# Designs tried in a protein design chat: VH-VL binders against Intron-encoded DNA endonuclease ai2b (ai2b). Part 21

Target 1, 262 residues: Intron-encoded DNA endonuclease ai2b (ai2b), of Dictyostelium discoideum (Social amoeba) (o21044)
Amino acid sequence: MRIQIEKDQLGWVAGLLDSCGNIMFSKTHVSGNIEIKLKLTDYECLENMKTKYGGAVKVSRTGTRYRLNHSEGLKKLLEDINGQIRIPVRVKKVKEVCEKNNIEIKYPDKELSLDTAWLSGFFDGVGSIVINQTTLENKKQLVLTFNQKNNQILIKIQRIVGGNFYINTNTQSGKYKYALYFTSKEEILQLYEYFKKYPSRAYKNKRIGLIPQYYELQTLMTSIHDNQLQETLWKKFMIQWDYKEIDEIQSGEILKQKGVIR
Key: E = the ipSAE of ESMFold2; O = the ipSAE of OpenDDE; V2 = 0.75 times the mean of E and O plus 0.25 times the DockQ between their complexes.

## First folded at step 10 (VH-VL; framework fv_iratumumab)

Design f3 (at its last look DockQ between E and O 0.55; V2 from the best seeds 0.00; counts 0 for: pae E 6.3 > 2)
Fold by ESMFold2, look of step 10:
Structure f3 (fold): chain C 262 residues (1-262), chain A 121 residues (1-121), chain B 107 residues (1-107)
Amino acid sequence: as target 1 above (262 residues)
Amino acid sequence: QVQLQQWGAGLLKPSETLSLTCAVYGGSFSGYYWSWIRQPPGKGLEWIGDIYHSGSTYYNPSLKSRVTISVDTSKNQFSLKLNSVTAADTAVYYCAREYDIYTGSYGMDVWGQGSLVTVSS
Amino acid sequence: DIQMTQSPTSLSASVGDRVTITCRASQGISSYLTWYQQKPEKAPKSLIYAASSLQSGVPSRFSGSGSGTDFTLTISSLQPEDFATYYCQQYDSYPYTFGQGTRLEIK
């Protein structure tokens, strides 16, 4: 569905741009060109950006791409995100595009706040939420993660919401070296309350919405001694949870609707 | 313009707690991260950690179990505590103002005068 | 942690020489690197920020270059007052880390 981006949710646009936005200049677009790439299942949130700012959304088997080079729409987007960009390399590019559009650059407080949608937008670009099957107690573990190639922004996030670091010692091309992860029920439920106020606009929002049900089911399992009933209840829950399978089905439907496949 | 002045005890015995204070003059305390850095005699620099005016901290993992950095915003001051010191903690300790993208000054652009802390037995 | 490796660890040079000091990061740090000069019994002083930008009040004979993992500080014509130890520092990610230093002696 196409959900409008309201004024109190503009931080989401800034967080998304911080996580996966690209700002370019060319001979034909000397004032700047903004590009955001997401998974194909996130097509609708990019259409909402197109409705608000103009530009174009293109779909392919690889994903979906929003591109904005229209001067009037670019200025509106810059004014909406001004004072909310936090990643240094992106601050530098936003400063340049603001100068080319006669907009005075504004900077956020250096420490993060949960009174904005920035973290939700950032999560949509670089975050994940998964259930791991542990073998130690034959129990499942819910894990929410923010990924980055460096840890500067992750430390700022940790300072506000907690979490633990994981460092990937096998760094392959395109893989993140750092992750801030959450396994504590208390910490994850605090993030759930944040996401209720500032929703994820990616398909992963479906999994976020299942967080309370996950914990209710986990608690119920301590009272159930029937293995068959346990398996049945987890099976029903996991059908809703399988983000990858749902993503593939929706991708096929979108590609057919847009004429990319039959 | 902005100046940092630091003070605290300079001679400690093993197992005691190092305690230093840094005061900020001639500029804004709010809106910056404030760092502690140390330099053993004749050796290089080691970043200890930082603090924001909100009280938020990050500590170098090498020292995390022993270090506490705190702030007193009413006095524009921040402090360093290092527990259970040994001779290896003998160093000149510096306070510094950290990175500010608004000024174009990156890294530690304003430093305190340094405090030699000697740990003996 | 990102390891910063400087070379050489020390060197001697004459007034007027061109001096080059290098700094290598164990992983990419874009241009998030600052060079410091430290004279005996003094706090470090920032010379070059963002890998190549000269700090105000620093003589134009100092310059910096590089991005990614390899960085260079150059003094184009060495002066007697340039006797010092030079450090690089990355600020790409926490913990911030410094190179081990390069001690420059004037012959």
Scores: ipSAE 0.122, ipTM 0.639, lowest interface PAE 6.3, mean pLDDT 84
Fold by OpenDDE, look of step 10:
Structure f3 (fold): chain C 262 residues (1-262), chain A 121 residues (1-121), chain B 107 residues (1-107)
Amino acid sequence: as target 1 above (262 residues)
Amino acid sequence: QVQLQQWGAGLLKPSETLSLTCAVYGGSFSGYYWSWIRQPPGKGLEWIGDIYHSGSTYYNPSLKSRVTISVDTSKNQFSLKLNSVTAADTAVYYCAREYDIYTGSYGMDVWGQGSLVTVSS
Amino acid sequence: DIQMTQSPTSLSASVGDRVTITCRASQGISSYLTWYQQKPEKAPKSLIYAASSLQSGVPSRFSGSGSGTDFTLTISSLQPEDFATYYCQQYDSYPYTFGQGTRLEIK
């Protein structure tokens, strides 16, 4: 479902750009070219961008890409996100593109907070929401995660919402990736409340909406002594939660609609 | 031009608490991260921690248990406290303004003059 | 923590020489690297930020290059005022860490 980007939600654009945006300059695009790449299931996010700022959305089997390089749309986007960018490398590029478009760069005058949609956009770009099944205790743990190459922005997020850090090592590249993850019910519910005000616009918003039901089910499970009933209830919930098949179906439909596949 | 002026006790005994203050002049205190760095005599630099003008802090894990950084926005000042000092804490301590995404700078562009703190029995 | 290793620890050079100092990070830090110059009894001075961006007011004879794990500070033509200790610092991740320093001395 397309959610229109309203004035009070412009932080989402900034967060999205911060998380997965790329700003490039070329001979053909001297004023700048903004690209955002997402999973195919998050196609609607980019369509919303297109609706608001113009540009082009490309769909492929590997994902979806938004590109904006025309002057009018670019200026509009820059004006909307100015002063809201939180990633150093992104700030640098935004500054460059602002200069090229005669826009005065603004920097955040407040520390990152939950009073803007920035975190929502950031989450849509690099966040995940999953339920991990632990084989040892048959525990099903809801986990929200923010992923990033460096820990600076994650630390800043942690300062306001909490969470824990773990480091993923890519064995092939030897590169480290940081993750801020949330498993605490209190912290996750806090994030849920945030998302109620500043909703995720990605496909993962469906899972975000199920967070209360997850905890309700967890509570209910403690009172149920019938294993079969427990399994049935969990299965029913997971049908709603699991979008892998749904993701494939949705992706397929999108690919068909865009003429990538027949 | 932004300037940092720092002050505090320079001679301490073991187990005492180091206390330094840094004042910001000629510029905005708000919107910046402010850091403390130290340098033992003849040695390299060690980052201690930083604080945002709102009071949010991050400390080097090596010193976290003993370090407190605070701000006084009314005075445009931030302070460092280091508890239970030992001879190993003897160093020149610097306050600095961070190059940060909030300021459009990338590094520590403004430094205090440094404060020598000697821990001796 | 990310370890920063500078090379060499000390260097002797003459005025007019081309000087190169290297810094290696224990892990990839992208371009989140700053070079500092420190003179005796003075606070460090920022020279290069973002690995290759020249700080305002710094002479053009200073340049920085590199990305990921390997970085280089170059002084194209050494001037008398350039004899000092140089440090690299990563700000990719907390805690920020510095190289051990390179002392540049007059030959």
Scores: ipSAE 0.023, ipTM 0.589, lowest interface PAE 5.6, mean pLDDT 88
ESMFold2 (binder alone), look of step 10: mean pLDDT 92; pTM 0.941

Design f4 (from e1 with heavy chain D106S, light chain Y94W; at its last look DockQ between E and O 0.08; V2 from the best seeds 0.00; counts 0 for: pae O 12.7 > 2, placed apart)
Fold by ESMFold2, look of step 10:
Structure f4 (fold): chain C 262 residues (1-262), chain A 123 residues (1-123), chain B 107 residues (1-107)
Amino acid sequence: as target 1 above (262 residues)
Amino acid sequence: QVQLQQWGAGLLKPSETLSLTCAVYGGSFSGYYWSWIRQPPGKGLEWIGDIYHSGSTYYNPSLKSRVTISVDTSKNQFSLKLNSVTAADTAVYYCAREYDIFTGSSYYGMDVWGQGSLVTVSS
Amino acid sequence: DIQMTQSPTSLSASVGDRVTITCRASQGISSYLTWYQQKPEKAPKSLIYAASSLQSGVPSRFSGSGSGTDFTLTISSLQPEDFATYYCQQYDSWPYTFGQGTRLEIK
């Protein structure tokens, strides 16, 4: 069963495209084509795109790729995202493809809103949610981040939901330099409420769903004096949290069994 | 034709608070970011921060602890306060509109500027 | 913060000359750069946005080029009214930052 993209969730498509979409033109695709690459575990997310707009999803052991180049599907996608694209390089490309498809481009309000799914789609492309173990004892810290090459959109997100910045100083070409991160319980629970209304469609949604349980366990740990019990409860929780137990090899085997890849 | 007119005190003593106001005429106040920029005599330009009509602000980290930008949408005005001034804050202060190439974007610098206000902080 | 460095700091030229002013960013800013002209006791005036796009009402003798870290402003045939100070500004990342300026003076 595939999770459909409902009308009130169309901002998610715009946010995903803003974060990691590529729009290209070629001799055979004069009207344009759109490509989105995600991790292998996000296969179903891109299948939802294929169901709604057509196109193709290709899966390999290195990742998942969605491509849309037929005019009917492209026009439908453009109509659904119109007025929601915010990242300047994507706005320029979307404007070009809209012109080639006889669609008058529209623009969003300059300030972000939490009353759309845009941020959820953006998170699915460039966001992460992890639990760090700090060097002080076995103290754990839940961290949610948005990554970007510049801080333009991250500042707009910060104006609405808060968070703190850090700079990734040792980066290779193409790696994100800026991150907006969240560690406070209040800020993360505010984002949790947003994601309840506008769900992530990536595998990250499993971790988002565990946020309340994380904080329940964290508060319980301050009351428990039994170190054996503390460690057992954390290990049980981390098994649910860490979808790395279903790595690319395991995911590839499941997809082979279901006939999705070879 | 959008125009910005600014006013406020010109001569301050150290530790006083700088206060300037900018009014927007001949165009929409809502839907744009509004900036303050300053220029010390004979020197270059420094961006101070901006505000949206919602009251949302971002301040240059170099000034963040001392700066407040506010908006009065009923008057189409926005204001700058800079606390605890020193001689280093002597400058011409400008208000400006962040301009929009795509109608809905706010990224492309400043297209309309106020006339400037010289603020001098004595010794 | 992204540092913007202009060269030269000052130059002298005659009416009719071709003038080139450069601006270098401390990190890649794509094409997110605006050029301003400022005359004494006046507010800056936007000339070129997005590194190369001419603002409406600006004479065609002004042009801009560059991407990444290195940008140029060119005046193809200098006119008497072009003697001013020129600034570049990046808008790739907040805070917005300006170059230190280039004073263009009469020879």
Scores: ipSAE 0.206, ipTM 0.675, lowest interface PAE 5.9, mean pLDDT 83
Fold by OpenDDE, look of step 10:
Structure f4 (fold): chain C 262 residues (1-262), chain A 123 residues (1-123), chain B 107 residues (1-107)
Amino acid sequence: as target 1 above (262 residues)
Amino acid sequence: QVQLQQWGAGLLKPSETLSLTCAVYGGSFSGYYWSWIRQPPGKGLEWIGDIYHSGSTYYNPSLKSRVTISVDTSKNQFSLKLNSVTAADTAVYYCAREYDIFTGSSYYGMDVWGQGSLVTVSS
Amino acid sequence: DIQMTQSPTSLSASVGDRVTITCRASQGISSYLTWYQQKPEKAPKSLIYAASSLQSGVPSRFSGSGSGTDFTLTISSLQPEDFATYYCQQYDSWPYTFGQGTRLEIK
C-alpha cells in the first residue's frame, strides 16, 4: 500500500537512504545521482519516493531500483533529509551532493532516537522480520534483524532499542555482515510501538502488523494441549505471515505491468 | 562476588590451536557478555572478542579468521580457541565479564577478570 | 577501529603527588571510556567507568573526566599502592580498543 510521505515522516527517507542508498557522480550527472535498491516486493517504497521527489523506478527480475538525478528533485530530497543522515560514509556523500546543489549540509544535533521515522526507513532498507524454528523445543521464534556491513550504526540502534549482535560470514567470499537481532518480546514490542508511530513502508510492514497476533498465539498455544489444534492454529497464522507466494505473484504482476516479462 | 577462573594449555608449538576455558562463579552467567583479552609480555592489552550468554559472538577483526569463542551455559563456562598460533600469539590471556550496552547496566566495560593464562608459543 | 592514545607513556611521581593521565580517542566515543589499573603479573582492575564514574571499592582519590575524544584520569594524592600501569579502553565501538598504557613509576 502506497503511503504518502508526510512531513513528520521525512526521517523515513533519511533512514532508507542511510540503509540502502547510493550517491554517485558522473559526467552526465554532475549534480549527483541518488540510487536506492530494494527487493522487488518493496517496489512501492520506491514508488512513494518517485511520487514525492520524482525520479525513475526500474523493476527487474532481481529487484527494484530508484534513481533521482534531476536538480529539482534532488534539492527537495536533500532538504528533507538534511541533518538526519547517520552513517558516516553516507554523510560524506550527502555533503558532496549538497555542495553540488548549493545546499548547506546539516548534521544531526541529537543522538539517534525513536522520535523520528529514521529507524523505520533504515529497517525498510536493511531490516528483516522472520519466524525461525529453534532447535530447542521446536519453538517458533520471532526475530527482527538489522543488517549492516559496518556495526557502528547498529551499536547506536542497540543503545536505544536493545538487541544482540551476530556476524553473518559468507564462507565463499569471506565477507561478513553484522546483524543486530531481536528475540526478546519486550524489545520487539517496543519496536512494534515505534512502528505504530512510524510505520514501515516496505512489504514487511504486513508482518510487523502481525507481531501482536504472534505473541497472542504463543500465549494461547501454552493453554492448548491438542497438538493438532496447535498445528492448525499455527498454520493459519503462517498463511498470513508467510507471504512468499503472494510476493511472488505480486512480483510477477509488477514485472508484467512494467513489461519486464510477458 | 563474581569470580572468574580460567585454565588451559600454556605451551604451544607453532600452528597448534590455543584452547582456554573460563568458568564463572558466584554470579549469573546470563545477561552478560564474556570477553577474552590478551597481553603480550611487556605490551598492552588487546581485546580478542566476546560472547553473550546466548551464544552471540563478536571477534576482533584482527583475529577473526582464527578465533572461536563458545559458551556452555550449563557449566557457566566460555572458551577461547585460537588456531594456527605463532610466536606473535604469545601472551597472557584473560577472560573477563563484560558489561555491554545490551545489559542495561550503568556500568560498561570489563569489571571482573580471570587470573590470566600465560600461553607461550615456541618451536 | 578507534585508536586510543594515552599520554604520557610513562610517568615518575612521588607519594602525595597529583597525577594526571590523558587518553585521546581517534573519534568521538561519548563517555564510553573505562580506566584500568594493572599491577605486575595481575589482571587489570577497573577504576573508572563511563569516563567519570568510580568503580565500587576504588578510592576516592581516583577520578575521571572528559567526553568525546579527550579523557583524563586523575589521582589526587598518589599512594604507594598506586604505582602501576594504567589503561584506558573505549567501548563505544567494536572492536573494543585500549590505550597503549601509562606506566606510573616511583620517583
Scores: ipSAE 0.005, ipTM 0.479, lowest interface PAE 12.7, mean pLDDT 87
ESMFold2 (binder alone), look of step 10: mean pLDDT 89; pTM 0.923

Design f5 (from e1 with heavy chain S54R D106T; at its last look DockQ between E and O 0.01; V2 from the best seeds 0.00; counts 0 for: pae O 13.8 > 2, placed apart)
Fold by ESMFold2, look of step 10:
Structure f5 (fold): chain C 262 residues (1-262), chain A 123 residues (1-123), chain B 107 residues (1-107)
Amino acid sequence: as target 1 above (262 residues)
Amino acid sequence: QVQLQQWGAGLLKPSETLSLTCAVYGGSFSGYYWSWIRQPPGKGLEWIGDIYHRGSTYYNPSLKSRVTISVDTSKNQFSLKLNSVTAADTAVYYCAREYDIFTGSTYYGMDVWGQGSLVTVSS
Amino acid sequence: DIQMTQSPTSLSASVGDRVTITCRASQGISSYLTWYQQKPEKAPKSLIYAASSLQSGVPSRFSGSGSGTDFTLTISSLQPEDFATYYCQQYDSYPYTFGQGTRLEIK
């Protein structure tokens, strides 16, 4: 019983590593080095990992990076995520680092489900929530997305929660080829209930918290005939939704506090 | 020692339905995907689709409108139906064990195969 | 669909030779690549999984390498039992796809 509760509590870390974790070996870190890069606004998230496992958090103009290379912290992290890593390229790397640290690798024994925090951690690495402006009568569309370079895990997620596929035919480098996206109120509210149980720890959690208010406003807008009132109400909501002013101030303060700018 | 044995109709006329069954012996049915693959004479391999032991399927889009894969967990069997066959469907058909890349042990590809069933569609 | 292209389509070699077979994916597939060996009138046999990991019971003269789009199967010292057709197969994205095959012939 206690093993399931521990795994469920730590599923977020496993999901984050599965989505964007980097495991490396070098002359100076023969037993392994784990690295996670996130946006600068996610600095506190990585500081919480540092508090739990040790290691270091580094900030720069391009983002924030968590790095864990010391033996004791690495073993604790590996034991906490053991049996919860699902993405095969990560499983291969975790197996290798477990072998070098005398830890027997374990594999997930249950299918992916909404009863773990794994999906929340995975979303924090590769997910997004945006509001699209449609060309029709100032209508807005809330879109929640999981992005990937292949479709396998997205097909698994789709079987659980629905959603539609988008295949990016743009040749620009760095773009994900596949996206599983959600525009249905029912589907997005189902995911909202999941995130209530297993919260996002990325800065995008602020947008997740606004999902109910978005739909309340959308319902109100459908019955309002005054276009200037509609625009005013959306502008007030979008101030809360838009990170830009707060993000720039927080980024500047973090960079100054860490001695990056002057 | 997992073994797959397959059987079903070998000679068909155009527009008939191809039907094959694969039985799993000497191992667990649970925790795996179960695949069908075909190979036209003198040609390469084509993946038809798979089914998870609990019944979820994915079919090759080139065949999706005509193919059905199903399981019978009480018998440790899975089956292939391909509707409206033509001469282009003449091939050796294989069943295979496929690992779930997200659950269980390391993914070993399709590591156990059936003996193959030649299906010929007359002209 | 991810297209897998093998090269060469056939090759002739002698026992003891080192042979190399390549496989190219039409898009990045990380290390999600399996190699199979198939003899006439037999089902394929899995040799290499995850691009470079040797299946249990497969001789160490077989090795695989590559990541992304370009992959290589190498046989370091060809044995009589190695004359067969070899296929690569990606499992990065559905539908799974195979290369066209490479026939390794006796001469």
Scores: ipSAE 0.170, ipTM 0.660, lowest interface PAE 5.6, mean pLDDT 84
Fold by OpenDDE, look of step 10:
Structure f5 (fold): chain C 262 residues (1-262), chain A 123 residues (1-123), chain B 107 residues (1-107)
Amino acid sequence: as target 1 above (262 residues)
Amino acid sequence: QVQLQQWGAGLLKPSETLSLTCAVYGGSFSGYYWSWIRQPPGKGLEWIGDIYHRGSTYYNPSLKSRVTISVDTSKNQFSLKLNSVTAADTAVYYCAREYDIFTGSTYYGMDVWGQGSLVTVSS
Amino acid sequence: DIQMTQSPTSLSASVGDRVTITCRASQGISSYLTWYQQKPEKAPKSLIYAASSLQSGVPSRFSGSGSGTDFTLTISSLQPEDFATYYCQQYDSYPYTFGQGTRLEIK
């Protein structure tokens, strides 16, 4: 479902751009070119961007890409996100684009908070929500994660929402990513409360919506001594959790059939 | 230092509605869950329910049908209503801060408590 | 609901004694356990959170241990101000539940 980006939700655009946006300049795009890459399942996020600012969305087997390089759209987007960009590397690029488009750059006047949709956009860009089987007591553990190459923004997030930090090192490439993850019921419910006001616009929003049900089910399980019944209930929940998980290839084909993509 | 201050009627008749309010001072109201707990005279503690500053509530099933917890963010207050009280509802009622989202810790539990409000239900 | 069972219900001890109170959950609650101290006509005070972490300002003679279903509160050397009622509370699942309490009295 397409969700229109309202004025009070403009922080989402900033968060998304901060999380997974790239800004490039070339001879053909003197005013700048903004690109956002997401998973195929998050096609609708980019469509929302397109609806608001124009641009182009491309769908491939490897993901979705949004590009914005026309002047009018760029100006509009820059006006909306100005003063909300948090990651230094993004700030630098946004500044450059603003200068090229005769827009005065604004910087955040306050620390990161939960009073804007920035975190929601950031989560949509680099966040994940999954249920893992724990080694202890055969429990299903809900996990929310923020991933970044740079830990600075994650540290800032941790200060306001909590979570645990770990480094994910790719042994093959030697590249590492930082992850802020949440397994605590308290922290996750707090995030849920945030998302109620500033909803995710990505596919993962469906799972976010199931967070209360997850914990309700956990509670219910405490009163159930029948293992078979417990398993059945979990299965039912997982069906909802995984409902219409779109294979990237299938999704692409469906979108082509619907005439959404070329 | 964060402090909770409670007030409300202490004497009720059966079938009346218990109404208590808890005000938060010296700290942020936002970003916390706020709980109500009661303790009958000479007995243990019973959790009634909690509310997030944005209004989401969880109630003890034992009381859910009669309990309403609400917030007034403009006043940094949250309230408890318990309908159709009986003698069994006679207790000291406490408000408490459940946990803090801004400290990075998720295990604080109920770290700040109100002074308690004795509510007696008597014919 | 998760039932929390404390033992003993009451305990008499002397100043300087090592005191141990146990709390058992009817099911696994990980480390979502808090110990409270309550003195007469006072609100409970949090002592230990996350089963083993001391609250700020709590004397080091207090310690908590355990995970899953069995938990222990230990006072290494009982002080006069420690005579009170102690409660465990789980916050793993709603509804939050408390143990029945342990009254620690002076011998």
Scores: ipSAE 0.000, ipTM 0.486, lowest interface PAE 13.8, mean pLDDT 86
ESMFold2 (binder alone), look of step 10: mean pLDDT 90; pTM 0.929

